# VH-VL binders against o94451r108to261: the designs that were tried, part 6

Target 1, 154 residues: o94451r108to261
Amino acid sequence: YSRPFAPVVHSRIRFRKSPFYDILEQFNAPFVVPACVGTRNTISFSFHVTPPALSKLLNDPKQYRVYLFSTPSETIGFGNCLMEFPTPQMELRINNQVAHANYRRLKGKPGTTNPADITDLVSKYAGPPGNNVVIYYMNSTKSYSVVVCFVKVY

## First folded at step 19 (VH-VL)

Design t2
Fold by OpenDDE, last read:
Structure t2 (fold): chain C 154 residues (1-154), chain A 117 residues (1-117), chain B 107 residues (1-107)
Amino acid sequence: as target 1 above (154 residues)
Amino acid sequence: EVQLVESGGGLVQPGGSLRLSCAASGFTFSDYYIHWVRQAPGKGLEWVAYITPYTGYTRYADSVKGRFTISADTSKNTAYLQMNSLRAEDTAVYYCARWSYNAFDIWGQGTLVTVSS
Amino acid sequence: DIQMTQSPSSLSASVGDRVTITCRASQDINNYVAWYQQKPGKAPKLLIYRASSLQSGVPSRFSGSRSGTDFTLTISSLQPEDFATYYCQQYDDLPYTFGQGTKVEIK
């Protein structure tokens, strides 16, 4: 993990609204997952769960979750970004634990990909170990932006 | 005994700087959020900033952004508040407090900062 | 920012009285409210968290309740040591914000 040296100003990614959850907070600035064809790539970044979010995760776990979102970088400015992961064969690790999610969208149906629920892998402490994301991927033809968000689920 | 002890307060001119310290004892410093909360004389409480000593993440109230810096030294179990470009309205007793996910359960005794010409 | 409007700003009461202090949040903050007691020259002391959970070591005469965005701290029977200033605090969102305080004075 790395510590920030200056205040982080997050550029919020506006995802298309879901009837199943509301995004309450974005924990990190969009992290760019670059295109990678023919070779395997690995990216890593850390994120911070704020005290209010942590309180909610601990006190009302049925209502609040932590999701990892991904969208093509080129779509960030559109304001209704759709979920799409770099590749369906990617491996996502949160704090060195493999996250299990379906990274594949339905064929011919954009926006059917769900964010990855990483709540159970996220540290529920202010102290160690912190929170780190690692993505292993290959054969992604375009860049993606990844953010971890605090959500209220319905 | 779980304890927080602030120090470093004093009289300073407007535009001046001051560094406060918050020494923690009796608990694992790196396991908690450490906050600064201030109270102007005869006034209420105002949240200032917090830090996670282990990871170094910080957040600030808008009133102090760009002027104050919260930091921590886990090897010394101490949090700091570097205050620059001080203003008269920064005059207050500054408390450091431990956040236990639902409340500030431990407070220091506070240290008075007076900004006056 | 979330405002916590606390009332009254001050009140006079006698030992044995039932005292009620109210804090209204500017929005729905669930039960993410804490209450503190502060005596002159001292740091605040935690009384209640999660709107109605009594902090360990705090006398049972203190209680907290919630009704929508209204939060109430009640002292069922005021004791001499209870004359102090009380503050509510929300922790639903940053920045954390406090009520203006209620000074409980002896009548």
Scores: ipSAE 0.915, ipTM 0.966, lowest interface PAE 0.5, mean pLDDT 95
Fold by OpenDDE, fold request of step 21:
Structure t2 (fold): chain C 154 residues (1-154), chain A 117 residues (1-117), chain B 107 residues (1-107)
Amino acid sequence: as target 1 above (154 residues)
Amino acid sequence: EVQLVESGGGLVQPGGSLRLSCAASGFTFSDYYIHWVRQAPGKGLEWVAYITPYTGYTRYADSVKGRFTISADTSKNTAYLQMNSLRAEDTAVYYCARWSYNAFDIWGQGTLVTVSS
Amino acid sequence: DIQMTQSPSSLSASVGDRVTITCRASQDINNYVAWYQQKPGKAPKLLIYRASSLQSGVPSRFSGSRSGTDFTLTISSLQPEDFATYYCQQYDDLPYTFGQGTKVEIK
């Protein structure tokens, strides 16, 4: 079969600088996780690991990771965005596998949430099955923007 | 035998269009990145674009963005390069190449595209 | 974009000579460099990947090395079939970029 043309065009979210990693590449356009109160919502999107990133993940796995970032959509325009997930009770799946991360920030301390390390769940392969993200959540009062990024860790 | 075979090259006037094909055999087409790399006469190599045949993701060199489209048909194990609004500087031998995560390990024989009035 | 400055552009050598070709990257690209050989009218052929790994089937007289941002392709003893043009390539980032090429000619 023939796959439809899928251009990679996306706006980069500017996250606050971390001393622990550098964001080298953003794999997907920001995906909006809409507010949802009272009912469960599910969102899904795919992302692409570029050839350079894949080379690094395969050759130097200790130096490079794939993180899932989230920030309130309303903060994107200001840059220096802080990590915040839609809800601490969300479930994140990468390629149908549950990702384990702490989605809760420290009480009264914005920006203390770490991105989710999904490296081990990401397909490091140009062929099937690709890479898909699914987020199950409820009771999120704001909309969030989610991106998957390629990072160099220190 | 693992191989790539390009076709579709030829003479075209500036502003014209041409579609190149890259037929793959001897390997699982959908497992690799497929790239186009071109070489102007007597010049070096220039990366043009890549596609992941399975997912359809693509990237392009700035020099061809908006004019070239890379695509793939996994049922035919074939990649394509649709070239529109061709310019004289697009004159080159166009190679398709398989990316094996560390290098282009398989190349086609190339097909010549000549853009001239 | 990452520039790969290759040198020399051409060189003349005799069979049996030691030949060295160098590429300097415009930034730190680790060892994400490949080397190719191209003969007239033919497609490039992979020689070295990851700066120093010899591609299967390539003669052992070919070798690659890295020192910082300097990458070197060495032919320990030039053979008649080695007269060709050689290219380095970085794959640290897109767009992939190649060196200008080095033509190895018979003296």
Scores: ipSAE 0.910, ipTM 0.965, lowest interface PAE 0.5, mean pLDDT 95
Fold by OpenDDE, look of step 20:
Structure t2 (fold): chain C 154 residues (1-154), chain A 117 residues (1-117), chain B 107 residues (1-107)
Amino acid sequence: as target 1 above (154 residues)
Amino acid sequence: EVQLVESGGGLVQPGGSLRLSCAASGFTFSDYYIHWVRQAPGKGLEWVAYITPYTGYTRYADSVKGRFTISADTSKNTAYLQMNSLRAEDTAVYYCARWSYNAFDIWGQGTLVTVSS
Amino acid sequence: DIQMTQSPSSLSASVGDRVTITCRASQDINNYVAWYQQKPGKAPKLLIYRASSLQSGVPSRFSGSRSGTDFTLTISSLQPEDFATYYCQQYDDLPYTFGQGTKVEIK
């Protein structure tokens, strides 16, 4: 039942600070969502909720959330990365459930996109099935990097 | 009865290797984080590593990273700790422990690992 | 890493005494602290979790409290079987870290 796992040193993406939350932990190394034009693509990856994070999610659910972040891959390393998803057409599923969020930014307004709150879809359990992310998308001219993060909300 | 039983401890020379086992019974093994915690003779407790037996995710203390590997076989309800490149400072009683979201509620009896020339 | 500074390292007490052990966290860790009892040659035994929640089966003379980053384990009336070493543990972040331990000895 167990899956092979190789420890990976996560490269942390530095997102622009938000007054609404603090990123406490990044659960996965940035997963690349390749550009695709004129075709539909699907990517999937798994992430792990650490014991400390799980304790907090269970004991203090009003203070902690799990967000899915996305930024253009080309912006990684420059710091203050802006939220942007592989739009115009995408669907996010966490553990086979659709995550509802506004993945589009306002026209001409970079940085107006919020991370996707996937807390309610994340398994708050150490056992099966784990946590799986699936992104269906189409006509994305950019490559994006996606991470799931544990956050404290204000 | 909920139980964890460690085995595999012994005397090994510096640079040597040893594999510990932690056999679980009385509970659903795959539902929990399984940890190793060690205690040097006459000293305190030090967290070593954990694994999620079902999904296989692991984390390690910096002191053992790159040398120790935690694994699990859900078909045997057993967790393992492969210890390579052992050092004198790795000498300790090694406990496996079940994490129940707020604490280690079940511990094995421990197995002694002695690294000495 | 989060440091748990435990005090005292040892204390002598008599049966019936009130015993207090303290751990100070190096940062705000909310109430993510557990306490364990360990007797010689035995594995640790869980006493308290979530700073103040008594583990099932643990005598009510054991209690835990929090004040900011200070965490206290109290034994209201020490019994003969309570002579042991006690450890605090934080689980706010990895790596999990323990206090240095407090040995409670017979006076």
Scores: ipSAE 0.905, ipTM 0.963, lowest interface PAE 0.5, mean pLDDT 94
Fold by ESMFold2, last read:
Structure t2 (fold): chain C 154 residues (1-154), chain A 117 residues (1-117), chain B 107 residues (1-107)
Amino acid sequence: as target 1 above (154 residues)
Amino acid sequence: EVQLVESGGGLVQPGGSLRLSCAASGFTFSDYYIHWVRQAPGKGLEWVAYITPYTGYTRYADSVKGRFTISADTSKNTAYLQMNSLRAEDTAVYYCARWSYNAFDIWGQGTLVTVSS
Amino acid sequence: DIQMTQSPSSLSASVGDRVTITCRASQDINNYVAWYQQKPGKAPKLLIYRASSLQSGVPSRFSGSRSGTDFTLTISSLQPEDFATYYCQQYDDLPYTFGQGTKVEIK
């Protein structure tokens, strides 16, 4: 007589704490950006701004921001995940507009990559057109998991 | 006229099911968050759930998770609350309400759900 | 969950009286508070949002204020149509929560 095991699924990513912001919500389940070597790849996904987050983004936009985070998929079960983009050879678009962030990894300084502040590109509206993320990339040697988070900045 | 109208309330036995409707008129409800708020007889207000009709995204109060399902049909300007495994403590007037970004600015008149044997 | 502790649960007042109702939040919620009026058999009606902003069409005798986590609804001169139950609501986080209500009745 056997007892089946359920696989462990991660609905959230626990990033290392920062003195510069608090993560208040994750707007999407971690989205996998597969490894891609020697070719180009494109991924896309949508996220949803919750009613309390929308209230804050509209009323207090200096304190409340929307950040895009990324970390190697292999690490998401361990907690204290470090911010790292899949590859410097990438372009991030939010609602068809290019987001500008530093995608480079710093040699010998893990966790020094900042999440992308995408607040000004996010649709602050419950209706159309919604919120969409597109990542164009190449030469990512690992699989990465990506989340869009609502944050309070200090 | 901007209006929300609930329907589908009634008497149901414990463990039973009921589907409520929330019909919007005078505005495009897929531009808004739509919520359900309930009020037990002689009691205060309790938030139940919301839907973003444009995206279909939903969230539920812990007291109803796994038993209630909210949905929308944008072509009919209507939201629905499917209530399963009903309990006596679910007895309430159920309001649907439109969330602006700072308030519930439009409420329906409510529909009574009574869960009793 | 954020608790909103509303007081008093009821009060008696005469036409012309100044009425004050308070809510205390269990944590900092900034100014994300709305106030509603409900008459028997009717849906709630919005009075105040963002702690102190008066909703369009609401008489100016209604006002709201904040001090830290304490929020106040004031009716400066009570009118016959103001006898109702009043609720505060926080919208800082889900689940949205309401105070227990304050019934304002005729003295």
Scores: ipSAE 0.673, ipTM 0.880, lowest interface PAE 1.6, mean pLDDT 90
Fold by ESMFold2, look of step 19:
Structure t2 (fold): chain C 154 residues (1-154), chain A 117 residues (1-117), chain B 107 residues (1-107)
Amino acid sequence: as target 1 above (154 residues)
Amino acid sequence: EVQLVESGGGLVQPGGSLRLSCAASGFTFSDYYIHWVRQAPGKGLEWVAYITPYTGYTRYADSVKGRFTISADTSKNTAYLQMNSLRAEDTAVYYCARWSYNAFDIWGQGTLVTVSS
Amino acid sequence: DIQMTQSPSSLSASVGDRVTITCRASQDINNYVAWYQQKPGKAPKLLIYRASSLQSGVPSRFSGSRSGTDFTLTISSLQPEDFATYYCQQYDDLPYTFGQGTKVEIK
């Protein structure tokens, strides 16, 4: 039969729960950052801040944040994913501004890498130019999937 | 002055289609979230859908999902609501409204859609 | 969906009376509530946003408050032009939802 199977499509990433924040909303479908061995690569994508999220970001920015999450693409759909950036040698830009986050992998210490808090770089405006992510990276031996999430922090 | 004007309402049979327009003047649509909110005769207000005209992102109430499509033409400062497979329960005054980040601060006058045999 | 339960559904009051309308949210929505006035045949008009902030151009006799998941709209001294239906609206999450409305009739 010509169509016995369809690929599994995951529209969301389930991350291990944290006592420090709740993920309220995922702004984009997981975006693949391909493996890139021995060379440089650049990827870009956009995300949309929903009306309720924008209200909260404008009115209560201490309590509500925007985090960028990353996990190896191969782990999606196989339980709770751990936060892991493609490589420590990456540069993350949000709306042409460099994000400052700890990209380091701590070997033997799963779950110690924090998502990037990009809130101060996110446009709090429905109109142009929107919200854009650019990742410059080298020497990622795996593919990663990236999502931007709206979170409540505690 | 800042204004929204709806048009395109009318009488239509069940299963029919209708396209509403929401024209902005005095401000740029692509700077705001634009919503549709409806009110059945003698009833309260029900949120229908929104669009972010700059990005084209949309979201719909479950009651209209799959039947209604919101769109925008930023060069004309106009949003549209394409309504297909209309039902009697869709009978309402349809308002377009600008979301100002904490409230609907600008509403159009509304356009009546009547779905009946 | 977040339900907003508005009460009363209608009331009659005299000019000069203090009028209070209440909405209860089905869950914690912080202060993400707006209040609207609607006169017959007209679009809603914004009165209050963020539970207690008065919209520009709205008379100061209108005020809003919050206690937990209970939200109130108060008209301190009812005027003849305040005959209308009033709606609360939550904007904590989509779909945005409205209370059922309170029709205020001047005796």
Scores: ipSAE 0.611, ipTM 0.859, lowest interface PAE 1.9, mean pLDDT 90

Design t2
Fold by OpenDDE, fold request of step 21:
Structure t2 (fold): chain C 154 residues (1-154), chain A 117 residues (1-117), chain B 107 residues (1-107)
Amino acid sequence: as target 1 above (154 residues)
Amino acid sequence: EVQLVESGGGLVQPGGSLRLSCAASGFTFSDYYIHWVRQAPGKGLEWVAYITPYTGYTRYADSVKGRFTISADTSKNTAYLQMNSLRAEDTAVYYCARWSYNAFDIWGQGTLVTVSS
Amino acid sequence: DIQMTQSPSSLSASVGDRVTITCRASQDINNYVAWYQQKPGKAPKLLIYRASSLQSGVPSRFSGSRSGTDFTLTISSLQPEDFATYYCQQYDDLPYTFGQGTKVEIK
């Protein structure tokens, strides 16, 4: 069964430039992780690896990665978005596998959080099962926007 | 035998619509990207669109965006190209092709679409 | 969009000749280039992928190479069945784009 999807048109989140990687493509429209206080929340979305990206991931795996980015939704319009996850205690799953990443700021300093490298968990295949992201979290006082991006690493 | 077979081409007036089909056999249809590539008479090749049949994700060339819709029915191992608001410049042989991550390794025989008043 | 400028548009050659076709990309696309052969009334046939990898079943007289943004398809010794039109294609980014084609005609 094939789900009917409309043509993908999504806004790009402009993250602050990193000396360690270049964002080449954003795979999904920003997915909103709503604020949640007191209770546990779960969000889920899917993303698509394009043919060019998949070719690069398969042929030149040392140069290309797939990162999951997060930033406060209120900062998207500024064009210099910083990495920040909804909560340090969140759980990230890619295709039902737990992603291991550090969701905390470095010594509490803003802009020191790295995106989550989810490359090894991403299906590098045009067929089943696709690619799905699940985030479990609680006690997030702000709304966040999450995107999966194709990056070239240096 | 791995095969793609296009059908549905024909003569249509400007502004008209046409639906092409691409029937796949000999391989697991849902495991591949399926593309449409067209070739105007006596001209080169132009990429049109692709679909991931399993998930339904699609992309289009700017020249056809908003007018063409690529779709797939995995139960029938068939991809489709719905073409609306056809223009003279859409006249071409339309090929469906299987993408194997580095190239189009399987092509259909093509189906001719002629847009003329 | 990435442009693939292919040259020449046509050439005449004899059986046994060495034939060279070139395609220049408008930007650095690494080696994400494929080459196809197309005969009249037929669909394109894959020859080379990854700029220099020979597709299974394709004769060894066909070869591909890369120098920067220049890509070359070479037929070491032209055979009667090789008279056709050849196309390069980039797959570094969408939209995929093709060269204008090179028609190899009998001299």
Scores: ipSAE 0.912, ipTM 0.965, lowest interface PAE 0.5, mean pLDDT 95
Fold by OpenDDE, fold request of step 21:
Structure t2 (fold): chain C 154 residues (1-154), chain A 117 residues (1-117), chain B 107 residues (1-107)
Amino acid sequence: as target 1 above (154 residues)
Amino acid sequence: EVQLVESGGGLVQPGGSLRLSCAASGFTFSDYYIHWVRQAPGKGLEWVAYITPYTGYTRYADSVKGRFTISADTSKNTAYLQMNSLRAEDTAVYYCARWSYNAFDIWGQGTLVTVSS
Amino acid sequence: DIQMTQSPSSLSASVGDRVTITCRASQDINNYVAWYQQKPGKAPKLLIYRASSLQSGVPSRFSGSRSGTDFTLTISSLQPEDFATYYCQQYDDLPYTFGQGTKVEIK
């Protein structure tokens, strides 16, 4: 696991507002999922659940979730970023467990993809093993940025 | 017995440096968040920083960012607070405390840091 | 940052008295509040967590309650060993913040 020696300020991705949840905290700096055509690629990164977030996940599990967000890297900086995964055929693993989510969007309808709910796969523990994300994918024509966020659900 | 023991406090001049240690015993060090909380003489409590010893993630209060560094050595069950560019307002008793997801349930006895010319 | 406004700053009471200390949060923080007791020259001691949960080993005369953003620590019948300074703490968000403290002195 990464051991930062200095305070880390994450570049926050500004996703389009949802009526179903509020993003309270972004746990990691945007992790780039590079374009990959013709070959399979694998990316991996770790994220940290803060003490306040962990307290909420443990004490009020019905109100708080952990979502994995993705958006085309080219959209970052413009705000109002739309949820979109690198490819519908990707595999997402959290702590070596497969996350089940719909990575597809409706054809011709951007913004119809939901973030992946990974709450149940996230370690709600300050000790080992930590939290790790692995994405297996291929045939993604664009670069994407992925973040794990702590959300309040309505 | 579960306990935390701070050490390393003392007198230092403004601009100086000091490293505090927090030795843990009686529990699995790597399973908890370890925090530093300080208390200026005759004043209240101020959160300083925390670390997850196993993964090394840290956060700091704005008042100490860029000057203090919290670290941990799981092999020694010890957390540290490296304090650089010390100021008079950093004068305080420094406590290390174990966070048990709902509160600080274990505190050290504290170590006094005095920054004065 | 979340502010915890604690009151009163000090109070005088007698053994057997009912003592009430309050903290008001600057925003809705649910029940993510802890209370501590601190005696001179000693580290804080945990009394209450989650606003109203009594820490193991703490006498039942201590209790915590919440009403909106107002949090209250109550000592139903003050004992000689209860003369100390008390602090509330929020852990809804970082940075963690404490109330200013309430010194409970003997009348």
Scores: ipSAE 0.914, ipTM 0.965, lowest interface PAE 0.5, mean pLDDT 95
Fold by OpenDDE, last read:
Structure t2 (fold): chain C 154 residues (1-154), chain A 117 residues (1-117), chain B 107 residues (1-107)
Amino acid sequence: as target 1 above (154 residues)
Amino acid sequence: EVQLVESGGGLVQPGGSLRLSCAASGFTFSDYYIHWVRQAPGKGLEWVAYITPYTGYTRYADSVKGRFTISADTSKNTAYLQMNSLRAEDTAVYYCARWSYNAFDIWGQGTLVTVSS
Amino acid sequence: DIQMTQSPSSLSASVGDRVTITCRASQDINNYVAWYQQKPGKAPKLLIYRASSLQSGVPSRFSGSRSGTDFTLTISSLQPEDFATYYCQQYDDLPYTFGQGTKVEIK
């Protein structure tokens, strides 16, 4: 008997609109990355690529991507959320492969961080192994919420 | 031979429950999305739900949310549709179908569910 | 939800005729459309995917095309075994939705 790895129904985080992409679908419920000072922490969660998204990723790979978004948890209720990662020194792994992205924002300039493009690391397959996210981090002074989204790029 | 075979249909009273089965053979069950699609007598096709047997993720049509549950047993290569709180409008032939990323390429023969007093 | 408006609901044709069935999507869905054939008492059978790709084993007299949000299934020369009901389906988004169907009857 097979059971879901994660909840199916979840709330959507409203990110500030970008001229470079449109968020079409959020694959997972917001996953909380707790504050962690002085110690190293690890979080892990799974996400599901829906059949429509998978069709698009396979058939029109130049138009569609999978991005990992992050924002301070305290900002979720306000909408127009800005991208911000827990720490610029974090390590992101998708299906045990290291994702390479710039997690640093300009000092004093919120909203200057881009989401992490994890498209090439995402399993584009309905079968094994699925899709798993792992974040290694330390010295994050506040809580963040992380989601994986399906986007159309321009 | 690649095939899906539905079973479990029958006559049930409104408010009743029924469990449908979809047995898969001839292909790797866990590699595909499995869907249920229904067709009321003399009507068109309506998507009901899907499951990824490997991960267990599911989605449902609004018309069946809270009443129907799709599940899968990879050890038996079988998908299920548990239907509770059945209504007259749920009367239909229920098909299970394999989604091959661009279409339903394999369909079962269907099983008739009749909800009537 | 995305609506697929299929037309006509029914048509009468003779063997050898060119038959055209159309579905109009309520929004831009690219080419994420499939077509199925269904005979009485039988399950649907896949004919076309990605709007214009012919499924393996399907006769070449079947073809699909797209113009914007309009999708067309064409049978170049109707055969006796082609009298059936045809359905379009979009898979651009969930829920998947089907056209109302077109019954192709013998004239």
Scores: ipSAE 0.912, ipTM 0.965, lowest interface PAE 0.5, mean pLDDT 95
Fold by ESMFold2, fold request of step 21:
Structure t2 (fold): chain C 154 residues (1-154), chain A 117 residues (1-117), chain B 107 residues (1-107)
Amino acid sequence: as target 1 above (154 residues)
Amino acid sequence: EVQLVESGGGLVQPGGSLRLSCAASGFTFSDYYIHWVRQAPGKGLEWVAYITPYTGYTRYADSVKGRFTISADTSKNTAYLQMNSLRAEDTAVYYCARWSYNAFDIWGQGTLVTVSS
Amino acid sequence: DIQMTQSPSSLSASVGDRVTITCRASQDINNYVAWYQQKPGKAPKLLIYRASSLQSGVPSRFSGSRSGTDFTLTISSLQPEDFATYYCQQYDDLPYTFGQGTKVEIK
């Protein structure tokens, strides 16, 4: 006899709610950033800005933003995910430009880091070159899942 | 001259297939979102699907998901709508339209698809 | 899906009349509304975007406005070339949706 097994695939990440923004859309399926100890690693992926999101980014840029989120991959099925970057030893590039974010969290204070606001680095254009994320990192002891989200800011 | 030209419409039986083309001229097709919008005879407008030709990303109206496939060939400046498992309710003029971030600013002339037994 | 309820379905008017066409959105869509004119056998033509912005080359007798979820297209003095069907369209979210149209006929 046999029992078929299908791993659970999560197409979305549900982050803990914030009074400062609403997540309106995920632009990519969660992208895995593998654990990496004692070596450097590089990952890259693309995301697509939808037509309604682009309209809003162009017309109302104070209120509509693009944030990059990260959380440990092991937690994404449970909801109320906390924002956490893979390691302080990382560089995030959006379309070959360095994004500025605080990759460290306060000791003993989970969920104290903010997502990266990458809006000004996002190509607000349907055509080339598209939108690309590159993460250079080392010394991440866990696997992380990364999504780029369209948000409304209050 | 900025232009979109649809072709490939015709008469087809229910369950049949048809492929529409949308040829662009006068602009770089892969710089824009390209949509299909349809209009049943004597009726209003219904959004069908879009493609981002540069990335290949697509999205479909629920009424056509699993039956229609939109694609693009950027070297030919052309989008395609492959329509399978056609139904009588798919009878419409099919427009190809360019999305200019706040409106459909360029439309083709339309091509009629008639699905009838 | 966001529904756009357009009224009236049709109207008869004379050259020189003021014509008002209304769309109501089923939810808050901010100002993400466009208006189109369509003549028989032709593709739609853009008139208004962002609820009230006039497209280049469109006569100034056309205007658009918003009050909450109600959107209005106004033709201040109807001309012979304005007899057509008019559609509103929301672009706040996919699927993009249109009103059912308003046919403006010669009285």
Scores: ipSAE 0.649, ipTM 0.874, lowest interface PAE 1.7, mean pLDDT 90

